VHH binders against q84jc2. Designs and how they scored, part 188

Target 1, 232 residues: q84jc2
Amino acid sequence: MSKMRNLVEEKFLEFYESWVIQLELYLHQLLIAHNNNTMSETELRHLISKLTTHHKAYYTAKWAAIREDVLAFFGSVWLNPLENACSWLTGWKPSMVFRMVDRLRKSRVVLVEAQVKKLEELRVKTKFDEQKIEREMERYQVAMADRKMVELARLGCHVGGESVMVVEAAVRGLSMGLEKMVKAADCVRLKTLKGILDILTPPQCVEFLAAAATFQVQLRRWGNRRHYVTHS
Below, E stands for the ipSAE of ESMFold2; O stands for the ipSAE of OpenDDE; V2 stands for 0.75 times the mean of E and O plus 0.25 times the DockQ between their complexes.

## First folded at step 12 (VHH)

Design gd21 (framework vhh_7z1x_3; at its last look DockQ between E and O 0.80; V2 from the best seeds 0.00; counts 0 for: grease 24.9 > 24.2)
Fold by ESMFold2, look of step 13:
Structure gd21 (fold): chain B 232 residues (1-232), chain A 125 residues (1-125)
Amino acid sequence: as target 1 above (232 residues)
Amino acid sequence: QVQLVETGGGLVQPGGSLRLSCTASGFTFDDYAMNWVRQAPGKGLEWLSAISSGGGYTSYADSVKGRFTISRDNAKNTLYLQMNSLQPDDTAVYFCAKEIDMWSEEYTGYDFDSWGQGTQVTVSS
């Protein structure tokens, strides 16, 4: 199994590096659109669509990789330690994205009262969906702890094919259960992102996407710089 | 309306090769991951391979790794499966499957929302 995990890690590292480079190119376009009054609404919607498609592409690759090894996404080798430390079920926590919206409202983005109300409704729904996943994760962890205790007792008493089969079944069950929960979390992430973009106007969407991409790029740069400085 | 049409199945000798195609319509093909799944007689569905929306990432079940190659041509809205070193255990109906719309749908525990009619692959001497 170590060879299979290494293959997923190597393959996804290559994909992720290419994906981040393209994200940085889109960030440049977002910043141009944000700083200039030269783009039509149609052009803004096209750029927003490109960013949306780029984020979807990440998840289609992630889900393909998860089928081979979901555990690679817990403490991923393609992320620096700061990026990994910010993970909730292998990605950004859906409810935390509203912190970015709140900061934009305080500094540069003006929202009408109808938008603010819809965003608060979405925040409440997002928190509810998160809590549902967290309860499911709790029950899953309890079920897996019971299976681990049985496996430990059997390994302590027996050696052979029976013990190997129990361990293999538990590992497969762990991976399948984690895969389902990670996918549920990813759908909440994308549904929350879609909800925000549906509420915002195209110029506001560009500003939000620029802020989100900037944060992701800066988190990667800061984590890499601190790693180099503190360990070099 | 989503439509997926598999072609390229047939009878082949053990050790032989076959190439399956799946033509897609009714959705933006290059927005979704695509998958190959098979069903052997009397068995449940077995996932074989996935390819990301742009083709930048591919994955395979252990049972077919090294023997099967998934690819896509987004300009032609077509998914492919190159199958080499076929064995009798590969006998099945092969389906292409569209991944769910992660963007707008609630996750219900299932990864696919559309399937083709399938194409029969039979490996026997």
Scores: ipSAE 0.758, ipTM 0.911, lowest interface PAE 0.9, mean pLDDT 83
Fold by OpenDDE, look of step 13:
Structure gd21 (fold): chain B 232 residues (1-232), chain A 125 residues (1-125)
Amino acid sequence: as target 1 above (232 residues)
Amino acid sequence: QVQLVETGGGLVQPGGSLRLSCTASGFTFDDYAMNWVRQAPGKGLEWLSAISSGGGYTSYADSVKGRFTISRDNAKNTLYLQMNSLQPDDTAVYFCAKEIDMWSEEYTGYDFDSWGQGTQVTVSS
């Protein structure tokens, strides 16, 4: 059964599709830059800046959307099931990017000791921040089963105008909490990304961003193929 | 220093229209989402609308959906709010608000780091 999409879902879907198309274009540029060792540092920095701006644009849109309906992002219809399965609090898990950095290190990328140290510090911090958010999220989830929520659920079973209003108010309250968690997670994501980019050289940044974008695009493609097969 | 200056407020009859403007300076305007919020007398702050940094996405509170339209001109560092079908309940001071730097260290629970002085909108017969 096709889930009925709400207006926020539809609008964000459209935005996201366009955003992904642009991401693919940037990915192409990143790959060219990565394979072309003749690009100047200035050019590389410019490309990095474009990508970072593009990501900022996404999150500004996301935050705008979650003000209307944060719950839409916990069942993101603009993502395929595979993408959703890989999501942590409505996005990529911040600590995941260190795996990508590690992969780069195993390749032709040479990190100096100072970089390695900084990356490790950042990794530790990122994980700490993730855990903190997870604990807070858990608190919200557990609170949903408290006496008040149980009572609201009970009232919700009775179709009455007043009871419906109470339930709606409660849901709004919960949504506000969830919104805070999502935004906190996003800040950890962006801080982590920024931290990595600040540690890496421009060529290394390009390689990292290319790898990250590739992963994102491929994950979407893989998931879409599976989804289409299931629905064909 | 971040500066936001709202203009366009005034007295209007019910059913009337106003267009608010917010001129931004002191930061890279096109890097940030912008918001409109309002505060009615004796009431708390109410978020009304948001627009993404590039203007590619807009959102609205239920209270203003279908009546208000947010837009921006990044070349002019200006945020707009077209308000149609105004009602007495729309009487408030309207503020433009700059979204926080999402790349900051920690999310503190505050969505905005800068506000304008506000512009008064009064809807009355």
Scores: ipSAE 0.889, ipTM 0.961, lowest interface PAE 0.4, mean pLDDT 92
Fold by ESMFold2-Fast, scan of step 12:
Structure gd21 (fold): chain B 232 residues (1-232), chain A 125 residues (1-125)
Amino acid sequence: as target 1 above (232 residues)
Amino acid sequence: QVQLVETGGGLVQPGGSLRLSCTASGFTFDDYAMNWVRQAPGKGLEWLSAISSGGGYTSYADSVKGRFTISRDNAKNTLYLQMNSLQPDDTAVYFCAKEIDMWSEEYTGYDFDSWGQGTQVTVSS
């Protein structure tokens, strides 16, 4: 069982490396589109669609993997220590994307009043959904320390027959709780991303996606460089 | 309207093989993960296998790992389950299940929003 868990880490590491390489290729296309301003709306929508499909590929792969081993995502071997340190429930914190949206104010393509209003409504809802998940996380952590869990931990020290089954059921329950929290967080992430893309024009979407991908790629490069220098 | 139609079930001897197919319509097939789930007589639902939207990642329940293979053909809107080394305890109704739209839906604690009608697999001598 634990040997099969290592297979999940190996498979997802292979998947993630390929996914990041493709993200860097898409980032290059986004930067060209943003800087040259020569693409039609149809061409821009096609590029945005490629990024949307790419993110869907990641999250559907992630959910397939967490069905086998959710804990692999809380200390991911495919992420460097800096990427892991910046994670909130196995991924980016949903409200963080509005920092990328703020960059659009420096663009030649300015947000209109209707967009500003819709983005503010989305920001408020995103923060609300994020706080709801944070309250669930707090309750989960408190539940780990309640009398029943303490008694189950003590029971584990005297493993035999009936005790083994009770402990195994409890461990499965803990993993299922984490899986549900991660899935809830991922839904907030993707709904927030979709909401932003639905509000923005295609040129603004390209700029936003370029900013987000740049941050992700640079965080990875910076973490890899820092880790090597620190541990060399 | 989302429609999922499973085919390929039937009666097989222990040690035999079957390939199940699920034809999808009413949604952009290549945007969603697809899953196989079964229900044995008198038992609850058991998740068996998942495949990512582009087919780049697959996962399996311990009970079927090494025996079953999930695959998809996005050009044909079709999901497959190759079932090898079938055992009597594999007897069940097999369902094709579409994963929720993480992009548009709130998470309610349920991973799947759409199911087929199922196809019966019976493993007996």
Scores: ipSAE 0.848, ipTM 0.944, lowest interface PAE 0.5, mean pLDDT 88
ESMFold2 (binder alone), look of step 13: mean pLDDT 79; pTM 0.795

Design gd22 (framework vhh_7z1x_3)
Fold by ESMFold2-Fast, scan of step 12:
Structure gd22 (fold): chain B 232 residues (1-232), chain A 125 residues (1-125)
Amino acid sequence: as target 1 above (232 residues)
Amino acid sequence: QVQLVETGGGLVQPGGSLRLSCTASGFTFDDYAMHWVRQAPGKGLEWLSAISSGGGYTSYADSVKGRFTISRDNAKNTLYLQMNSLQPDDTAVYFCAKEIDMWSEEYTGSDFDYWGQGTQVTVSS
């Protein structure tokens, strides 16, 4: 078990480091596009497509990894402590992206009334879906304290080999429950991102993706600097 | 219409190798993870392997780890499974499966939305 977890952690660390390097390159392209009004709509759509493909690559890789070990994503070794502290069910909290959308109101490309209305409707639905998952997490935590789990823990303290098999089966069941919740959360994340991109024009999409990528890259740099300066 | 077509199955001797292919159409292949799943005679479905949309990450069931290799060619809309050191217990119908669209669908507990018809692999002397 521990060896299989270590293998997933090492494989995903290698994947994630490469993924972040490519994200920084795409961020550079987004910032150039945002500051340059000569790019065509086709060129902007192509850049947006590269970013959406990049995010899809992350989430499809994550699901492949959590099928082997979902617990690797709780306190991930490929994330610094600051990044881990900011996580909600192994990733960003979906409603947080609307704080970045609020900056579009101050952009050179003004949101029209119809877009504002659709974004508010999406915000409400995202918060509702997020709260539904939080209730599932609460039920999971209550189930951890259920009589069955308490009895299995007591058996693990007092009985040898026979109780080991029963405890292992319970732990597998707990991991499967976490996997389901993480996948539900990821679907809310990606539906929220898609919804925002579907509402926005290509220049607004570039601005939004640039803001999101800037925050992700800077959060990583801030956390890495803190580790180096204060804890290294 | 989404279509997944598996080929490459057949009869092989123990210790032999086979390469399965799955050709995909009707969706943007490079946006989705792809999976291989099998069903042995009289048994349920067994997940074998997954590959991320860009091919950058792979995962395997313990039963096939080290013997099977999943890969994809996004330019050809094709998924592959290289099977080495085949054993009689590998006899099964092998299915190509498409992962759900995380970008547009609600998660209902199922990871897959489309399956191929399967290709038969028989490991016998």
Scores: ipSAE 0.809, ipTM 0.927, lowest interface PAE 0.6, mean pLDDT 87

Design gd23 (framework vhh_7z1x_3; at its last look DockQ between E and O 0.87; V2 from the best seeds 0.80)
Fold by ESMFold2-Fast, scan of step 12:
Structure gd23 (fold): chain B 232 residues (1-232), chain A 125 residues (1-125)
Amino acid sequence: as target 1 above (232 residues)
Amino acid sequence: QVQLVETGGGLVQPGGSLRLSCTASGFTFDDYAMNWVRQAPGKGLEWLSAISTGGGYTSYADSVKGRFTISRDNAKNTLYLQMNSLQPDDTAVYFCAKEIDMWSEEYTGSDFDYWGQGTQVTVSS
């Protein structure tokens, strides 16, 4: 028996496939800009703006979708198993992008001391914000084990159709809590991304965005091939 | 000065149609998602519909799916709600709402930072 996709899953799958195709096109432009150094500062800023607009399109679409069905984003059908395994609260873990930033320290566009200090301050703040959300998620998971939730689970298994409406109401209530946590996580993601882009020069922004997009595209390709993931 | 102004409300018979407009000023309209929310007499706020920054994704509350259509014109800084097959329980004040700036804001439990004053829709024979 296969899982049936709901309307939100089908609609967001179509959106996401188009969004990824455009991300790959932007990655190509970022790599050309980085390798040739032929673009003016104005042209680089315009390219960076296209990437930030692209990410805004994703997150605003995501919030629109989660208002209908936040659970579609936990184990998403538009992501392969590797992408799902690497998710932290339905997306990338904000502190992980600082690995891309560390790559810049070895590049031709070397970070100055003032930038290094601001990036470290941002890293500390990002970790603090992540920990707040992780504590909220832990409390949510503990609450799932409370007596009322255990009773609802029993009703779903032993009473059949008689308790369907009670279970559906409980699931909707649980979804509201998940929505708040996902939205908090998304705000930390975008604040972190903005903070990095505000600290970096335009050539450094291009290199950073190219590294991030390369990782996202490669993770998708590795997961789609599967034998690179689960076979030792 | 962020300002949202709704127009297009009025009296309509059951089964009729109305088109609401919301004109935005004081911010870069195409940087933010926009939403429609309503409040019926004596009831709380009910979210109806959302549209992403470029209009590439839309969503709807179950109560309005198939009857209402959200759209935007970024060149005119205007948000629209096309309302078809209106019923008496659609009677409410309709508000447009600007989504928070995810780039700059900590999430506090509210999705919206600015609202219009609302426009009254009355569905009655």
Scores: ipSAE 0.859, ipTM 0.948, lowest interface PAE 0.5, mean pLDDT 88
Fold by OpenDDE, look of step 13:
Structure gd23 (fold): chain B 232 residues (1-232), chain A 125 residues (1-125)
Amino acid sequence: as target 1 above (232 residues)
Amino acid sequence: QVQLVETGGGLVQPGGSLRLSCTASGFTFDDYAMNWVRQAPGKGLEWLSAISTGGGYTSYADSVKGRFTISRDNAKNTLYLQMNSLQPDDTAVYFCAKEIDMWSEEYTGSDFDYWGQGTQVTVSS
């Protein structure tokens, strides 16, 4: 059964589809830049800036949408099941990007010792921040099963205007907590990304961003291929 | 120094319209999402609307959906709020709020780092 989409879901889906199309265009430019060793540092920085701006657009849109309905992002209908399965708190897991950096190191990318050290420090920090958020999230999840929530759930089983209002209020309260967690996670994501870009040289940034964008685009393509009917 | 200056508030009759403006300075306006928030007398802050960087996405609170429209002019560093079908419950001080830099800051529970002084909107017969 196709899940009925709400207005926020529909609106964000439209936004996201457009955003992904633009991402693919940038990916193409990144790949060209990566394969063209004649591009100036200025040109590379410009390209990096475009990508970072594009990501800013996404997350500002996301936060705008979350203020309307954070729950929509815990079952993101604009993502296929594979993308959703790979999501951590409504997005990519921040620590995952270090795997991409590691892959770059195994390739033609040569990192100096200072870069390696900084990356490791960033990795440790990122993991710490992730765990902190996970613990807080767990607290919210466990709280849902407390006596108050159980009582509300029981009331929700009965048809009544007042009881429904109480349940709705409770859900709103929970949603506010979830919103905080999601936004915290997003900040960790972006801070991690920024940290990586600050450590890497422009050519390395381009390569990293190309790899990340490739992964994102391919994951979407793979998932869509497997779950074509879901998006019809 | 970051500055946000709201204008356009005033007294209006029920059913009337107002257009608020917020002029931004001291930061790269295009790089940040902007928001409108209001505070009615004796009530807490209420988020009303947000607009993403580039203006590609807008959102609204249920209380103002269908009546208010947020927009921005990046060339003018100005945020707008078109308010239609105003009702007495819309009486409040309206604030322009700059969204935090998600790239540089840890989330502390606040979405906004700078606010304007606010502009008074009074809806009364």
Scores: ipSAE 0.895, ipTM 0.964, lowest interface PAE 0.4, mean pLDDT 92
Fold by ESMFold2, look of step 13:
Structure gd23 (fold): chain B 232 residues (1-232), chain A 125 residues (1-125)
Amino acid sequence: as target 1 above (232 residues)
Amino acid sequence: QVQLVETGGGLVQPGGSLRLSCTASGFTFDDYAMNWVRQAPGKGLEWLSAISTGGGYTSYADSVKGRFTISRDNAKNTLYLQMNSLQPDDTAVYFCAKEIDMWSEEYTGSDFDYWGQGTQVTVSS
């Protein structure tokens, strides 16, 4: 990342690094639970609850940071270039998570007919919500034609007092629209995750969460190795 | 029934300090981010500060950064705002606000679903 880093980016980087470390610890617990037949349903539900709480903690921190600077989340300094390239509106694309579910169905997880029906209903709803957000984002992309120019205006590269006020108002209006879209996308992400976890049994939830956490951790590790190789 | 009750407002001289408290009931306090918002006379709502679940992340509006400190005590279901170096422009009604449940809520453009009654802070000599 070659962009100028602000205080919001530094602060969220510190949070994110701690958050990922804890996610890796939970991944270890998920893998033990996945490969161990001795955990009770109650114990599995507690582990699942820890994971959902951990994901909620990420988003509440993200929303707190977005109130200071939503633009920090477009091309985030705390993500490596590979993670950023996979980003859709500052996070994973909601419909993509169903590819993880489909992969599990092909190899390990056996779903009953009722679960399959509910997952298809959720997939359709998720895709509909995703497409609605994409249409709204397209309307804002024209105003973001040069993100560099908007960023320069925010950094105070101004001429004239009246010009400063007009530029600041335009930047605030665009940023507020982006905040709403990012928050809408985050709610779709969390509702989709909750919907999947509500449909799956506790052992199936553990398998899904382990697969998802494994993917996220491996994407970060793989992207970090490639990033380090390409920089002096 | 969700309830948020602010206390600790009052009259203070410029340069003074106040500590606001917001006691929460009717929901699992630790599961939600909490925010402080103010409304100065004749002005709209101004977001001031947020604290994530568990207190792991805090953020501040530029207008109060370095002077105000948000914190929470989950054992007491209480949110705090320590306000230092108060100036006349800080005169306002201060509200605590609960963030929506991101898991269960349709996002309608509103970040907060419940507010306290507000507490008046007046900075004058």
Scores: ipSAE 0.736, ipTM 0.902, lowest interface PAE 0.9, mean pLDDT 82
ESMFold2 (binder alone), look of step 13: mean pLDDT 80; pTM 0.805
ESMFold2, look of step 15: ipSAE 0.670; ipTM 0.882
ESMFold2 (binder alone), look of step 15: mean pLDDT 80; pTM 0.802
OpenDDE, look of step 15: ipSAE 0.892; ipTM 0.964

Design gd24 (framework vhh_7z1x_3; also named gf5; at its last read DockQ between E and O 0.82; V2 from the best seeds 0.85)
Fold by OpenDDE, last read:
Structure gd24 (fold): chain B 232 residues (1-232), chain A 125 residues (1-125)
Amino acid sequence: as target 1 above (232 residues)
Amino acid sequence: QVQLVETGGGLVQPGGSLRLSCTASGFTFDDYAMNWVRQAPGKGLEWLSAISSGGGYESYADSVKGRFTISRDNAKNTLYLQMNSLQPDDTAVYFCAKEIDMWSQEYTGSDFDYWGQGTQVTVSS
């Protein structure tokens, strides 16, 4: 079946491609900074700020697009299948970043006890928030199968008149719920990211951000190779 | 203190144009997406348009697509709405709205945390 992209998908695809290009540039800078111990703390903080601003920009664009069509993000045509397979509620799962931190800890990053404690507290909070969102998401999904919708489904694909109105109403209801959940998830993502960055030192932040960006970029590359999808 | 001040409203004939401005202060303007919403007499709030923090992405409600254009000047802390081909049903109070701080706030169901006082737009022959 030919997948027709809607206007929102096309617009966001273009945006995302540009955004990823910029991310790769920042990744390069992060890697340089990571491998160069001569950069001052001020310089590192500036680089971190650029990255965080870049991520914030993504989510502001995302929310803008969601206001037009939240369902577009549950297809995410701008992502390859591998990227989509790794997505949780239209993005990265917030708790995943702690795995990245753990990886860094097992390498050369040394965290002091106070940092470890704070990270664990943040992890617990993040997981709690994720679960809350998941439960609410399930509620909206299950609600789609109300009495009218089930009856309509039983009667067959007679899409006309009142039946269309019933379906559209159900879809609108779901979409509204999805939008709320996606936005809630995004807030958890960014809050978690901020939390981690507030706990880590500037050099550690650079290393973390480099690792995260590397993972994102590589995941995209791996997926593109597997599925023969070309993204800018 | 966060402040949003809308200007540019007024009376215009059908088919006419207006350009609204929203001047922001009290926060880092370029860190936030900005939105236009309106409220017509006897109606609820209607979202019209959004622009991302960097201005790299714009969105519009179906009711205004092709007629309205959102833009921003971060250097001037100003949001704009160019309104063309205005119709009587565009009569409303127009508000600029600041999006919540996703970086530090939990989502409570509201997309916006600050609003301007609004500017009246009246389209009438």
Scores: ipSAE 0.918, ipTM 0.970, lowest interface PAE 0.4, mean pLDDT 93
Fold by ESMFold2, last read:
Structure gd24 (fold): chain B 232 residues (1-232), chain A 125 residues (1-125)
Amino acid sequence: as target 1 above (232 residues)
Amino acid sequence: QVQLVETGGGLVQPGGSLRLSCTASGFTFDDYAMNWVRQAPGKGLEWLSAISSGGGYESYADSVKGRFTISRDNAKNTLYLQMNSLQPDDTAVYFCAKEIDMWSQEYTGSDFDYWGQGTQVTVSS
């Protein structure tokens, strides 16, 4: 049903472009707050809240779109090839975000001993949750090969509309399994982000969020410039 | 305490229209996707439509696409479903459902954590 996939892809492309534009506006505010020592803790917390609300909005839109077509999120048309190559189960890999935290600690962010201990605990938990999802993905693929693949192969020998209906049912079953794994991964992503923001102080949160948004925007800009050169 | 209250159900003739409302309280409505789900007599639950937290994205099941329109008014904490071209097989109890808090909850396979009481829609000639 390529028309249905075109509609989801076109709708989410439009949403995502708007969402990224707003992320860039928030990045500007984060950079001002990072470089400006006159913001109160209350003002910093309001800005941090705007960023977390913005990220939540992305995921609520993603989950709405996934209910129509989870496969659109594997090799997405709204992402350039570099962005897609960096994806783990339709998004950033949770354990890799600690690399950014490590860079901030080396550059000028001073963390107290209690924060360092909590971040290490979170890193270990995040790796555990990732590994659990990866094992479930493997089990799902094996189970699908054992049951649905045999059914699809047998129906490939039949002539007529019955093959189309059974193929569509098998694709729907595969999509439902992928949907659950993507949702589990998204919850690990958001739980990890929340965990980091709960451990950091408001100024540290602003610095972390600015670094994360900068990376996302630059990855998109670099990949788009490369794509423009190869197609123009 | 989280509460979702549906209104606007009733009896309509085939081809008719209804607008359902769901008023939300006890949580920050703006932060969550909202959904409509229905249950026909003797049938399981059927997901119909979702709308993202800011209203920037909406999706529909194939069975209602083109006939039903989801919307939300975050200032009034209210979710809507405009239902057009109703047919007898649209007869069901219609529920609004709140999506789980992805931020703080582990995913257990359930997409919704709170449901309304439902409102009956009956389409008959």
Scores: ipSAE 0.790, ipTM 0.925, lowest interface PAE 0.8, mean pLDDT 85
Fold by ESMFold2-Fast, scan of step 12:
Structure gd24 (fold): chain B 232 residues (1-232), chain A 125 residues (1-125)
Amino acid sequence: as target 1 above (232 residues)
Amino acid sequence: QVQLVETGGGLVQPGGSLRLSCTASGFTFDDYAMNWVRQAPGKGLEWLSAISSGGGYESYADSVKGRFTISRDNAKNTLYLQMNSLQPDDTAVYFCAKEIDMWSQEYTGSDFDYWGQGTQVTVSS
């Protein structure tokens, strides 16, 4: 069936649910650290490292999964419709995190002039990288309607096994193009996250990571309210 | 300096088993996904399997799914590939490959930045 989950979808759903549970536990630790000004710099760095490691676990798992089936990540079954609607190339839009940084500036976080300048430079670079990927996605969508693809679609209907094999090869080629774009987007995401963490002090990093994790967890809860859970 | 060293290759009969090891040095092993890739005589590179940085997720090429098992020991900086039900078509040089640093670079189209020198696996009677 078209609505049956494939093996990658089932396996990554299991991974993702465990990953989110651990993210919520780390969020709890971040909120405690943020509210208690008693933690040492070493303790804060250790907590930041746990979050960094956790995100690395997600993206390395994602790349392993997309080598088998990148399409599972477009309209993912482990994400609710609201999470999917807010997605940009299978994940968060990198420039969105600067809105979170801006909100931190309006709180008790005091950013020095050097930090403000570096964050603005990073924001400009991130937007540039996003636009480059968006142009690539536009080219991909246009290529889907090129003459070869149109002819292949016509040939593939009811012509037999040989045409089916050619169509499957073409689909694999299209999947490779999507993999490249998703991987480029993920590199922009992680480079942006690293850049922010490198600019911020450990207490500011904790506040930023707490805000980011809070948003991710709340977006999931808001979206899940669209459908009632009948039992499990 | 990043270094990857594969061991465990050899001659085996069809239906036999081998376990490959890859010892890593020069980078924080538990921060990166690791991969196994092979090259058969006169053919191109074929990706076989990937394992996430913490070992929580594994993936496999269709050609080896159900026969090969990837694993890692982060305390020993070592990657493994358990190969069962080996077939003549599995004859190849097997490479350990480190995934690129998503944290520090733009994607250039290459998934891997470092490779081992390979270990030869020959399946014949």
Scores: ipSAE 0.852, ipTM 0.945, lowest interface PAE 0.5, mean pLDDT 88
ESMFold2, look of step 19: ipSAE 0.767; ipTM 0.913
ESMFold2 (binder alone), look of step 19: mean pLDDT 79; pTM 0.798
OpenDDE, look of step 19: ipSAE 0.899; ipTM 0.965
ESMFold2, fold request of step 20: ipSAE 0.773, 0.770, 0.788; ipTM 0.918, 0.916, 0.922
ESMFold2 (binder alone), fold request of step 20: mean pLDDT 80, 80, 80; pTM 0.801, 0.805, 0.804
OpenDDE, fold request of step 20: ipSAE 0.914, 0.908, 0.914; ipTM 0.969, 0.969, 0.969
OpenDDE, second read of step 21: ipSAE 0.899; ipTM 0.966
ESMFold2, last read: ipSAE 0.768, 0.786; ipTM 0.916, 0.924
ESMFold2 (binder alone), last read: mean pLDDT 80, 80, 80; pTM 0.807, 0.807, 0.808
OpenDDE, last read: ipSAE 0.906, 0.904; ipTM 0.969, 0.969

